# Ledger of designs, part 19: VH-VL binders against q17rb8r558to768

Target 1, 211 residues: q17rb8r558to768
Amino acid sequence: TAELSHLTKNVPIFVCTMAYPTVPCPLHVFEPRYRLMIRRSIQTGTKQFGMCVSDTQNSFADYGCMLQIRNVHFLPDGRSVVDTVGGKRFRVLKRGMKDGYCTADIEYLEDVKVENEDEIKNLRELHDLVYSQACSWFQNLRDRFRSQILQHFGSMPEREENLQAAPNGPAWCWWLLAVLPVDPRYQLSVLSMKSLKERLTKIQHILTYFS
Below, E stands for the ipSAE of ESMFold2; O stands for the ipSAE of OpenDDE; V2 stands for 0.75 times the mean of E and O plus 0.25 times the DockQ between their complexes.

## First folded at step 5 (VH-VL)

Design s13 (framework fv_romlusevimab)
Fold by ESMFold2-Fast, scan of step 5:
Structure s13 (fold): chain C 211 residues (1-211), chain A 122 residues (1-122), chain B 108 residues (1-108)
Amino acid sequence: as target 1 above (211 residues)
Amino acid sequence: QVQLVQSGSELKKPGASVKVSCKASGYTFTNYAMNWVRQAPGQGLEWMGWINTNTGNPTYAQGFTGRFVFSLDTSVSTASLQISSLKAEDTAVYYCARDIVGATFDDYFDYWGQGTTVTVSS
Amino acid sequence: SYVLTQPPSVSVAPGKTARITCGGNNIGSKYVHWYQQKPGQAPVLVIYYDSDRPSGIPERFSGSNSGNTATLTISGVEAGDEADYYCQVWDSSSDHYVFGGGTKLTVL
């Protein structure tokens, strides 16, 4: 099946780095297996593949993020420059192989909606506090580091009016997680969370550590 | 390669002071908190506290205030533990261990120093 | 103060399965980490976040955590697995790390 919303079986997996919803993930691809994988994704019209970090003994992590291909430049020397952006998060159910690259059967993750009005109010207050801490952290970075972040990830996203409009929560959380100098195991743990409150709390703790 | 290398064993008399050092290499020192763990002879592991390597602020577990001081020298990626007015019950192996953020998460210690034996006897 | 309870010792024959428990009130709501300490050596992380293995730790080591009990399971036990094993949690209510008392695993 090539239906985008039901791409859950034998999904091609690029084993390389962390990826996050809404966050750009530019790739320089030289390995023949991954060039084949990307070409196939384009030719079938799905224009998507999964991204997972490496795990023990050439396995890959139990959680990852789908990457949507926006543009591809095939260079004369065999390299490819692939412009992608993060989409849906997923949990790995089964691992496989195809022509030298990894595949997986997956299930997509979404944040659990908070329905209680008092809890929504508390969530907004936590969100606004953490967002302010994030802005302060970023503005206080040395110009060199700020310039490198802007070049690779772009500007910090603006606050969203409705915190629960997107299934993955606010975009700025993922942008921040991508740029914070934290261990990939921590990033993976946060990626796997289905609670916006828990995610904001973890981000707050890191910001407090580096502030 | 990540390494935590601690200073050598110490034999001290009651009332003296001792300084144990832990030199980090193979990673960005200020991105990981440093914890201190004590193990008395034949006993289990006891968490003493942590130091924020980015700010230099220490946090001590109950029972490790006053005589115990955590400090840093960021220029040489080294954390230190000083114990003053040594008592016989301070006899133990002292370990440094890193975690990602220290005492604010459900986190763990992925790398440990080899340990420094401190013996207090007359 | 939060307390983790481990049996002081567990004995197992080579090739059999050892199970080391870590008891704590509502421990299933916390993340449990396990360390192996061989005589004269520093502790080594063998399981983190209840069930995840660090690179280099064999698949014989596994973990679980539910209700009031976390368990470290070592299948196909080898002589080299003789060690003290410690469980650990972060206790957010007291704002500190807590270690279990340790379990000495003997392979005979």
Scores: ipSAE 0.006, ipTM 0.558, lowest interface PAE 9.3, mean pLDDT 87

Design s14 (framework fv_romlusevimab)
Fold by ESMFold2-Fast, scan of step 5:
Structure s14 (fold): chain C 211 residues (1-211), chain A 122 residues (1-122), chain B 108 residues (1-108)
Amino acid sequence: as target 1 above (211 residues)
Amino acid sequence: QVQLVQSGSELKKPGASVKVSCKASGYTFTNYAMNWVRQAPGQGLEWMGWINTNTGNPTYAQGFTGRFVFSLDTSVSTASLQISSLKAEDTAVYYCARDIVGATFDDYFDYWGQGTTVTVSS
Amino acid sequence: SYVLTQPPSVSVAPGKTARITCGGNNIGSKSVHWYQQKPGQAPVLVIYYDSKRPSGIPERFSGSNSGNTATLTISGVEAGDEADYYCQVWDSSSDHYVFGGGTKLTVL
């Protein structure tokens, strides 16, 4: 019961950058507030915290992604090198503060499963079309941009056999969203979607614009 | 709050060397590239190159190879520019500037250091 | 090597609209960024990716980019807008950032 409250209420929020399901997010943390936040995350055994981009009106955005701590190296001077990966997406319900860092009460997001066989077929066709378009976009990037992406985000994930196996849909969609040169408003809009079809359609629109 | 704070002005003789530092705060240093930009007196901005703060790999623009060295001290979130065998032509304000590649793929400089004036005179 | 051409100076009366151009071969296929630099100060990003504004930059700053010319437009010009303005692109052919020569905006 405590676990439920701990995972959705007063969740610690690192206000810094966009994070996406399955996408690595390496962090070098030296601020005392965030060092404390990470230490608490490890001590409680949750080994995760929320990541939200800054927002001018509400201090941080209404949507974010949980980061799961994979490894942490505490340096003797108190700084930390934290290897994280994106987990579940969330919507912010209430904002708070604790010892200098932001907190939130949150609601997790999952894609709505498509059950109809005709709709699943159409979804697969859309997926395959958009994936091919993404591959073409990436391969046609100039050498510098391609090298930067490979260095920061790694290679584009492979196609997945079952599009609905993961609650957040295919991993390549999130990798692509992390690397596309789009306004943060659009990135947040895509992150907030519960429909894989809508997400693929919006990604397709962006790819068409930059192709 | 993102800040890039550069070291103070330097007055050097021809043939000397200088090291300009740029200390970052308010963000994860290794998630953003650092660029160096030169501005000679009364002239425009000249891009010198960039350094990947995650890997430490530098890339130099044409004309800034050899005497110019970009380096990092990740433990104190600092990027540095060293110029060896100084010439009068190196007299300029040197800026560090953050590249936003880490969060988005928009290749632009969202924050700049205040600049370091390097004067090379006899 | 890729070259960006800006007029050396532009003068505008307070409250009017200033337009600063940045010329480059097929610049409309590139992403253009604009920086404002006041005397003795570091440059400040005012427009990125042709037309997008960073947080804190007023709506009177706008940008466009098509064909061979990108334009920074400042409507309702204020005395505080007097500065040097620089355009910037990434040139994939040379793997270099390129700055324009700068335009001195005088508000008289």
Scores: ipSAE 0.006, ipTM 0.454, lowest interface PAE 10.9, mean pLDDT 86

Design s15 (framework fv_romlusevimab)
Fold by ESMFold2-Fast, scan of step 5:
Structure s15 (fold): chain C 211 residues (1-211), chain A 122 residues (1-122), chain B 108 residues (1-108)
Amino acid sequence: as target 1 above (211 residues)
Amino acid sequence: QVQLVQSGSELKKPGASVKVSCKASGYTFTNYAMNWVRQAPGQGLEWMGWINTNTGNPTYAQGFTGRFVFSLDTSVSTASLQISSLKAEDTAVYYCARDLVGATFDDYFDYWGQGTTVTVSS
Amino acid sequence: SYVLTQPPSVSVAPGKTARITCGGNNIGSKSVHWYQQKPGQAPVLVIYYDSDRPSGIPERFSGSNSGNTATLTISGVEAGDEADYYCQVWDSSSDHYVFGGGTKLTVL
């Protein structure tokens, strides 16, 4: 539709940090260009924009995540406090500029559904194993670090009954990726994956590394 | 553990150039902006500006345009301040300090480097 | 340009309460942060967003901000609190962080 077409062309891009599906991303915006971008997003009714980490070759990375604006507070001292949550993931097709901020033409990503019954069984087993490892890692963190995570990201999401119901897979995977102490390059590679199995395998490797 | 470690003291002659570095560790470098603050001997704190660690774009306070350049090397999580055509009035302790841009509600300098003393004398 | 005014010095006896003010036009509409600096050391954040304390800062430190004056209050002052204290705001009209001139707290 026209609405969907609009959401994939000349999408405003906030070049700052990693964002993930379902994960809160509260923003504290000072820069006039980004305050303008946020204002435009609200005024046009889209109430969303793209978030990408920087890239040395192309200004910003080839993959990112849409942020959906939940609430905005324009403070008297010129700051904007923007409550957002991660939405759809995307791949960048074309880069542009508008009034000092980056824009992109994008293609949305979704996980490739596994249909074979044996593969679904194996995926469930891998999922349950990695979820248990994630719970152990989180519970064994020093109390101070666990408190900081809870303050910024909230509690780890519960397991979902249908692993493939959401186009981005289980919410807990993204929550965990946001809180794991890994380089943005690793986070970006996981964000770009279209396979839940590959994502769970990579998360498992990271958890083993930090255990 | 979050740390900002700055380069050692510098003694320079007027007209020379100096580069002060600030190496970050213990956090995701690109989640926080890096600010520069000057403190002349016996004086207070002066905000010089900031650099966006994701884009590399600097913003300079009035009075710090021209001779002052903020830069980054994200591969080693380091921000740098270069001062060209040094003058005696550039003698000061230079601090780096982080604040959170684009990730949480933090809007204050929660961690500071230890400071780099730059002395300009003939 | 926006200006923050602090008294250059405040003296207090151990165990008493010190109050350090930060004056600015309509400062109550801004968020004020406070830093402690001991001789030869980098500043340390002691209060942010008018009244919040970082982890590790004693409850003796508190802040307020209303009208044209923000105040850092240190109750039960200890010798180790002797330092220079700076207030800071973001000034949206200039897009600048602004520091106060600093207040030397002497515990005598």
Scores: ipSAE 0.000, ipTM 0.410, lowest interface PAE 16.3, mean pLDDT 86

Design s16 (framework fv_romlusevimab)
Fold by ESMFold2-Fast, scan of step 5:
Structure s16 (fold): chain C 211 residues (1-211), chain A 122 residues (1-122), chain B 108 residues (1-108)
Amino acid sequence: as target 1 above (211 residues)
Amino acid sequence: QVQLVQSGSELKKPGASVKVSCKASGYTFTNYAMNWVRQAPGQGLEWMGWINTNTGNPTYAQGFTGRFVFSLDTSVSTASLQISSLKAEDTAVYYCARDYVGATFDDYFDYWGQGTTVTVSS
Amino acid sequence: SYVLTQPPSVSVAPGKTARITCGGNNIGSKSVHWYQQKPGQAPVLVIYYDSDRPSGIPERFSGSNSGNTATLTISGVEAGDEADYYCQVWDSSSDHYVFGGGTKLTVL
């Protein structure tokens, strides 16, 4: 009886760090404005807000990722510990403000589906090649660095049978992008892509650089 | 502004060596790989390889091993191509071109040097 | 090694549409970039990732890539578009960049 609604106007924006579909993003929130924002997200039942990195010209970047609140602890000393996970990606259409925090009108992004049978076969071949390169890169990291990644981001997700089942493509791509030692502007570029083929190609280029 | 400025033209005898330089400015040198591209007179673009500006590790395309050496001097943001035992068929314009592998949006040859003409004749 | 095939030349009248093809086995699975080179000058990026345009490149330049053929399309062709055009891909199997042989565009 209830229909799903999409929130695209006056979306609250936490301006802080990169976030990615399916990737955990634990937050320690101290500022009153963000505590208010999170409380409102919980009270309205949406339990979501946008995450964008800062931008020197436009206050925050043109692309970001929604974060879903999984758990929250409001501590007596004014701290909030918020357990979130990345959801849908978005493009910013219009910027605004509300009670000290940023807001945006947004457009959700999803990958353009490849329909041609031969192109789907080639996409699987590229995917499998890049996944193998990612596994090799991760296994060849120094033990300390690998241990840090496992502690903070968890293990690399397994391959998915249908590469185009999820609107954002395979989860392992986003996990890898979160752990690769690259600049946030590069990460933002990859986040904004609407093509799984382009994203895999770009990720392969990074892996080659760090191999 | 981003610039890649290459060294001047060279006229060499067969068997000599030449070093072509490419000085980068206007960006963080180590955030982009440097590619080398050759163009023989009246012919197309031929990718020679690239050098990782962060690690110094060169990668050569088939046919550009042995006599060709890519190197860096990060203190002056310069990549160099050395060709030893020059042959007439090395006569070409040599281009450097940056390829993003770090801190920006681009991942293609967005900026090119002006080219260095190397002529090998006796 | 992976090979990209371009026609050596394409002629077009001013104001008409030019189409320059880049053929490659399963090229639709790769990302194609296009460069313009005018006589005596270095190449300039005009299209990247199949269809995206750099800042400063006119919207009459567009690209597509599917199956075994990528295409650079220049609508409303101007005399200043006379140049050699090169397609380029990253071949993930060999970890190498590959250029097409180039196409000379002549505006009558």
Scores: ipSAE 0.000, ipTM 0.470, lowest interface PAE 13.5, mean pLDDT 86

Design s17 (framework fv_romlusevimab)
Fold by ESMFold2-Fast, scan of step 5:
Structure s17 (fold): chain C 211 residues (1-211), chain A 122 residues (1-122), chain B 108 residues (1-108)
Amino acid sequence: as target 1 above (211 residues)
Amino acid sequence: QVQLVQSGSELKKPGASVKVSCKASGYTFTYYAMNWVRQAPGQGLEWMGWINTNTGNPTYAQGFTGRFVFSLDTSVSTASLQISSLKAEDTAVYYCARDIVGATFDDYFDYWGQGTTVTVSS
Amino acid sequence: SYVLTQPPSVSVAPGKTARITCGGNNIGSKSVHWYQQKPGQAPVLVIYYDSDRPSGIPERFSGSNSGNTATLTISGVEAGDEADYYCQVWDSSSDHYVFGGGTKLTVL
């Protein structure tokens, strides 16, 4: 339908930083092109735009996350303070331009559900183990780092009973990926995964490295 | 290989303006913030502020508002510092140095430019 | 207005251990980074996150940070270690980087 076509075609892209499902992404915007993009998003009622990191070959990365606008403050000094939260992940199919900002045709990503009962039990065991490792890592950080994380990202989300209820998996995984001190290329790799098991395994490897 | 290469030395009169540039190579420019650090003759290192290379938003330390402007040209991976209405007290070596973007986790300056000497003399 | 205090100078004989201190209120709750600056040169990172060394920095360089004092320790000091040393922290309260005043290490 026309509505579906609009949601996936010529999507405005803010080329800046990593964004993740359910994770707050506050933006301080000065660039006229992005202020225009945000204004258009509000005026059209979509209140969403894509966020991708830059890429030297293709202008911006092949994967990103939609940001939902929660609030906007336009400051007298020319800056805009935009309160956003991560939504759906996407893969870039085609790149474009509009009035100085990038656009893309996109395909939304969803985790592939595990249907086998034994595999679901194994997934929950892995999940619980990795969650415990994450809690331990966070509690053992210096107070300085812990305070910085809490200020910018808030508290780690609680574990969910149904690991596969959300198309992007548990919220705490994305919160953790946002706060782990790893290269954005690694974060982008994890963002692109459609397997919760693979994502938990990768996160576990990072946590083990820093333990 | 990561390199930060700064523009050459400048000799200016009081009241003039100067622009110091810092060209980055060997990494993705927008993944790291660019900081500016001043060192007056015989003095220590003084942090002036940083610019977010993704958003273009500058943050200035107290004492470096008004006359000091941080800017970017991302097409050539270059950060610049402009000082207007130069005073004798601006005589210093100015360094660019990179760290991680976003202030989410504190970071350190792993690579520095070679420095640009700005001398303000009548 | 967080302040880092360093001694202005430290003298050490070749082959001995030099200790350069960086004082700050509850500095042990912060991450301390250390830079070496030789005359006419840009600063070089020698220690980050209290005690980690960048590749290329000799293991003679080590760091610690506890309570109100962080310390850069250089064992088996060589003439080539003579330089100014600066500590640095990020102050989250002000969103500012703060440098210490610097310590001149003389190897006599």
Scores: ipSAE 0.008, ipTM 0.447, lowest interface PAE 11.6, mean pLDDT 86

Design s18 (framework fv_romlusevimab)
Fold by ESMFold2-Fast, scan of step 5:
Parts: sequence; C-alpha cells; structure tokens
Structure s18 (fold): chain C 211 residues (1-211), chain A 122 residues (1-122), chain B 108 residues (1-108)
Amino acid sequence: as target 1 above (211 residues)
Amino acid sequence: QVQLVQSGSELKKPGASVKVSCKASGYTFTNYAMNWVRQAPGQGLEWMGWINTNTGNPTYAQGFTGRFVFSLDTSVSTASLQISSLKAEDTAVYYCARDIVGATFDDYFDYWGQGTTVTVSS
Amino acid sequence: SYVLTQPPSVSVAPGKTARITCGGNNIGSKSVHWYQQKPGQAPVLVIYYDSDRPSGIPERFSGSNSGNTATLTISGVEAGDEADYYCQVWDYSSDHYVFGGGTKLTVL
C-alpha cells in the first residue's frame, strides 16, 4: 500500500525468519523489545514492520520483507501471538537501533516489467510449466507433511492471468518458496531477485532436484 | 556452522586407486548438491561433476567418466571421490564444494573443503 | 564447449581500483560468480549472480555483466586482496559448470 511506500526510514526490524509477499507469518512474541515494537506499530496506525533473518556480519540480512499485522492476541503470561502477512520486499540501505530493537533505512524492491511480446509469451510458458511441476510436487508429498503445510501456510494460491499485475509477481511462487526444504540463504537469494523469469527458473531447479 | 572437512593428502604409484572423502557438518546434508573440482599444480580450477545428495545420482563432466566415481554415505554426511588406475596426470588438489541446490542449476559454490592433495609418482 | 577468457594477470597500486574481466560469448545472458583463491587455500566466493556480495565480503568488491564481458571490480585495493580470481558460469548447452582460466591480481 501507499503507507508501505512511505515507511522507508527508521523502519523497525524484527530479526527472526524469512518472510515473503502474500505469505502468512504468525509470530510468538515474548521479548520486551519486540512487544514494544509491535505496540508502537499498532499505536502509530502503520501496523507494519520489517522482517529479516539474522546475519553474523551485519546483525541482519541485506534483504527482507515487510509484515502487515492482521491480528494480535495478548496472553496472560506476557506473550503476544501476532498474525501477520508478507507485504513488499526491501533492500537495507542503513542499519540503526531504537530501544533495543534493530531499525533500517530501506528501499522497496519490485520486479522489472517485461514488455517484449515474445519474452512475455516465453515467461507465460515457463510459468505454466513450473506451476504444473509445483502442483505435482505438492500432491505427491506424504500426507503428514502436506497437512502441516496446509495448517501453517494455507493452500497453494491459484494461478494469476496477468503474471506482472503484482509488483512481486505471482503469489504462488512465494508460497512455494516458503514450503520448499531449502536453506534460508537460498531463499534470501531468490527474495532479492528483480526478475520473475529468474525466480521461476530457480524454483523449477529446486523442484527438479527433489523430484 | 557449515564445514566441509576433507581427508588427508595421498601419495600413490601409477595404477593404484585413491579415495578422497568430504565430511559435511552444520546443515542438512541432503538439501545441497556436492561438487568436485580439480586443480593441477600451477593450473586453474576444473569442474569434475556433482552428486545429488538426495538421490545419490552422480553426474560427471566429460573427461571424468570411467575411472572416477562419486559416492555418498548419508549416515555420516560424507561424499567421496574414488579414482582408479591412477595416472601421473591425476596429480592435483581435489576440492569438494557445496552448491545450494545442484550443479545443473545456475548456482554458486558457497562452501569449499580445504582440499586434498593427491600425488601420483613412481 | 563454452569458454571463459580472463587475462592471466592484472597489476594495481594500493588504494586504486582493479578491474578483472571475464569474456564469454553472450555471457550477459548468464549469471556470473567470482572466487578468490590465495596460495595454499581453497577458493572463497566473493561475488555471486553477477553483482551480489556474500556476507563478510567488503563493499569494495562489486561486479557487472553485460554483452560479452563480465567484470569484477575491487576499489581501494589492499595488499590482502592479492590472489587469483576465477569467474564461473553454468552452461546449459553442455550441462557443465565452466571456470575461467584465472587472473593473478598483484598489488604493488
């Protein structure tokens, strides 16, 4: 949204896990610093903060995803259960601190739009092929693993007619990346891509590896 | 913490065989492909092939078929390279290197073993 | 098979900018990765996907890739940057990883 576009300086950063556009990210918050961060996000009306994985050299990774707060349950023991969903991706430009939690100045990432008609045709063909492979992979998973994915991430999103309507590309790509059993560094690399073609190609390679 | 630890140096005579091992730790072994790279003395890096750690299926570059065998022991997170009928031209440092999904992907080697020197001389 | 061409050596004065090229037919359509190798040591990834840096690699290292040439750029060169540098691509036609011949960077 427009509010996400305006939130680019001193953005609060929750350093924890990978997050992806449109993908649910439920959080259990018990640390005082993060409870303060969540409370401030709610009180200011933004109801958003950044999510990045940890990084041994720079405290947290150079790329992340904004999380939108959908619901908050405050527990008697001081914990909070925060239901969030991924929004826009970003690149970190500058790191900071505020009252014990990390902050960042960021720039938002969007996929580079493909305008050539032949390239759009090839992109659609690649998309449809990879989507079919993803459906086959998911349907062939063991019942236990499939059930756990459905519980935590929901169903695989449907195909979109216009592959470039959303600035981050089709939702199912991010859902799939969240559920594939790959290293967070690989996931981070894919999250940083500005090319839908490159992202689909990488996802295809992973699916082929596990097939 | 990710580590790839290779077996020690080997001095062999022509016609002998050698087995170089690469023990992985700090990650889920089967989620990453293992590549083998050779470097002859004073020469550049030469890719030999890879093994799919999930399926055990090896793929060899041209020139490394026949005498070279990639294998796995997933119970100890170890990949191995065996070279049979050793020739003087096999003298090199052999590296194992992890890529994040597999050698057929447009990917990079994020972690390397320290290298194993194999010297073949009479 | 696909061939990557690097100059055998590049010399640069301390504090200046070094540029190491990697030539390949239509290499701009491929993703290029760069490795640094110091004597007696294993290679270390310094740039991946043309221009991305791994955690721990200084901002002085950058990369580009277009047309028939990929370039590794090291600004503010330090003595510790002295090493052999290798470019690498995956070649779909041969189904092989391909390394360049390597470039020895000398800081003097």
Scores: ipSAE 0.005, ipTM 0.496, lowest interface PAE 11.4, mean pLDDT 87

## First folded at step 6 (VH-VL; framework fv_romlusevimab)

Design n01 (at its last look DockQ between E and O 0.03; V2 from the best seeds 0.00; counts 0 for: pae O 11.3 > 2, placed apart)
Fold by OpenDDE, look of step 6:
Structure n01 (fold): chain C 211 residues (1-211), chain A 122 residues (1-122), chain B 108 residues (1-108)
Amino acid sequence: as target 1 above (211 residues)
Amino acid sequence: QVQLVQSGSELKKPGASVKVSCKASGYTFTNYAMNWVRQAPGQGLEWMGWINTYTGNPTYAQGFTGRFVFSLDTSVSTASLQISSLKAEDTAVYYCARDIYGATFDDYFDYWGQGTTVTVSS
Amino acid sequence: SYVLTQPPSVSVAPGKTARITCGGNNIGSKSVHWYQQKPGQAPVLVIYYDSDRPSGIPERFSGSNSGNTATLTISGVEAGDEADYYCQVWDSSSDHYVFGGGTKLTVL
């Protein structure tokens, strides 16, 4: 209960892979430190922890994504299968440690809204263009790869009517970022962006490269 | 309701063996680790180790290797502690305590047996 | 080995507040659990994960943990609170559970 009030302080960090808003992230937890972390998350009622990729200089990356625990299956041997989904993005302010696992003080990231009508129009056009390119890219994939992506990540989310309704922007962008075969550092740079336009631009460059 | 019921008091001579049992009920026995804790007369609590109730694998704390053996009978949801070559210093109350989850490390003991007094005297 | 230090005894008048400390090197980075043991009885969990309270435990019982000291606080102490209290942590270095030496709370 005490930890429930501190969602930005001493947030437990799972150092593993990239996670993204709205994207499912199933985990098989076998390390003692993370087993403990998961148990605490459930016990305290938060049912959340941060996910960051490893960093050679800083232990883990400066940016990450919160994971919401949807379901946990505790195995008798102490392992757990955890069903999680991406939530809020965050920037790391301070790193810490608790009982063997990393913690962080964080600030949540939200997109900066575009207010100018002309800019909104341009953003919509860019969004629609990149979405079409994404669809084409996916359709041109070999059947085996397409099936694997669908099995692991599900289908690409549909376009949203209001691009700025969610603080993280359109869900399909994160889905695409998750499935594109690019370096995690590149993915991380996109994750850290607070501009939908900038994210779309980078995604477009990636798609162009793989076209 | 969760209950841990231990076997009755034991009086033994030095060199003898004793087996203390802890019968669990009210929950799935194999989903929670079982710990053993010793308390000498007038002294504090001392963790002896734990046993994985699913795999049967025991882990002993430092100082409790050799003469101490954890075992299970899953068919009757019972954990047991056997002490061989008893010494006078083994005189204590022995508790079984359930771990909150299926594994230890930073867990707490939410349910305890009533304790079993083992007295070793010549 | 990791060591937890408790005062051997604490005395308090009825209705007053008792504070039982548990000292340990950087104990604030660990989770501390507390057990109450009355004479001739088994220990009972009263606080877990520093400050969480099990069902059935009165709100008078609370816990905190920071720096090198964890504290069990019992407000409005009653005669029935007279007991031994033990703090507990898990030491990741040795993979051992560690108990404090226990504190005898006397209600005057």
Scores: ipSAE 0.005, ipTM 0.549, lowest interface PAE 11.3, mean pLDDT 91
Fold by ESMFold2, look of step 6:
Structure n01 (fold): chain C 211 residues (1-211), chain A 122 residues (1-122), chain B 108 residues (1-108)
Amino acid sequence: as target 1 above (211 residues)
Amino acid sequence: QVQLVQSGSELKKPGASVKVSCKASGYTFTNYAMNWVRQAPGQGLEWMGWINTYTGNPTYAQGFTGRFVFSLDTSVSTASLQISSLKAEDTAVYYCARDIYGATFDDYFDYWGQGTTVTVSS
Amino acid sequence: SYVLTQPPSVSVAPGKTARITCGGNNIGSKSVHWYQQKPGQAPVLVIYYDSDRPSGIPERFSGSNSGNTATLTISGVEAGDEADYYCQVWDSSSDHYVFGGGTKLTVL
């Protein structure tokens, strides 16, 4: 219950890789501190922890993504196989430590909704163009690359009827950002974006390079 | 770990050709655009254009659409600049520079080759 | 064609602050990148997107961009900062990268 009472305070942080909303993030966990962290998350019923990349200046990045634990298998050799999926994005407000693992006070991020009718129309037009470009790119990939993506990430999510219904925007955008060779320097900025228009524009530029 | 190593300096006569190579290491070559930049003696930097290392498509800046050819050998992570019908005014240091997603993306050049001096003397 | 104007030279006493300007029509609406070139060396990125520093660039290097002027600021200048400095933008109308003419920084 302690973990539940502090979902924005003293959140356990796994410092490792980029995670994205809705995208699977399978983990092999071998360090005792992270095994302890994960066991605590299960015992308290929260079944969540934050994922951040490392940062040379601040220990870990200022932005991350919560991971929802779907399944855990504890191996006799001390490793854990953890099946997770990305949830809410967050900004780090304050850093801490607990029993060798990092913690953070966080605030959750959501997309800023566009309410102007003309801007919603323009956003839909941009979305449909970029989605079509993404589908074309994926269909034109060499078979071995497409197979690798399908194996690790599954198929591209279907386009969504309401672009702004989900707090993080369309799931296909995050799937695509996970499979495209996005430069590491851009990964945090795209994770932290609250504008769907800016996210679609960035995706379009990356797709254009690889088309 | 990212490194761009260019071929050695060249001394050429007018009318000859030269090929400057730029070998990349420490990253996935086809994920990053390659730019070419010229610096004449005592002068500033001049962008010549870029090549899309994924598609192989070159784009040339105005003034570089004739005698200048960008090419790739992706099997050895190498971009090349060939200059034909050399003129005295082609005397310069030629740099390769890594870009992320090409000129249309409002990007910056994070890594540069050491430069190749091409001297054209009549 | 879009033009970036830099002063040919700037002299600054050791330990003082250097300001290197890059003038352009409405440059404040563009992203400005800055490169340092020491004698006999290739350029090195020191500022990108107006004010961001690559890893390994000291905090005494900073950048700003508004109106018609972008500025590279070097506080506490050292002899090792002597170099040519170039600003760069992308010009959407020509689809070209454009460099400024360069500024030679001298530490006296």
Scores: ipSAE 0.319, ipTM 0.732, lowest interface PAE 3.4, mean pLDDT 90
ESMFold2 (binder alone), look of step 6: mean pLDDT 93; pTM 0.951

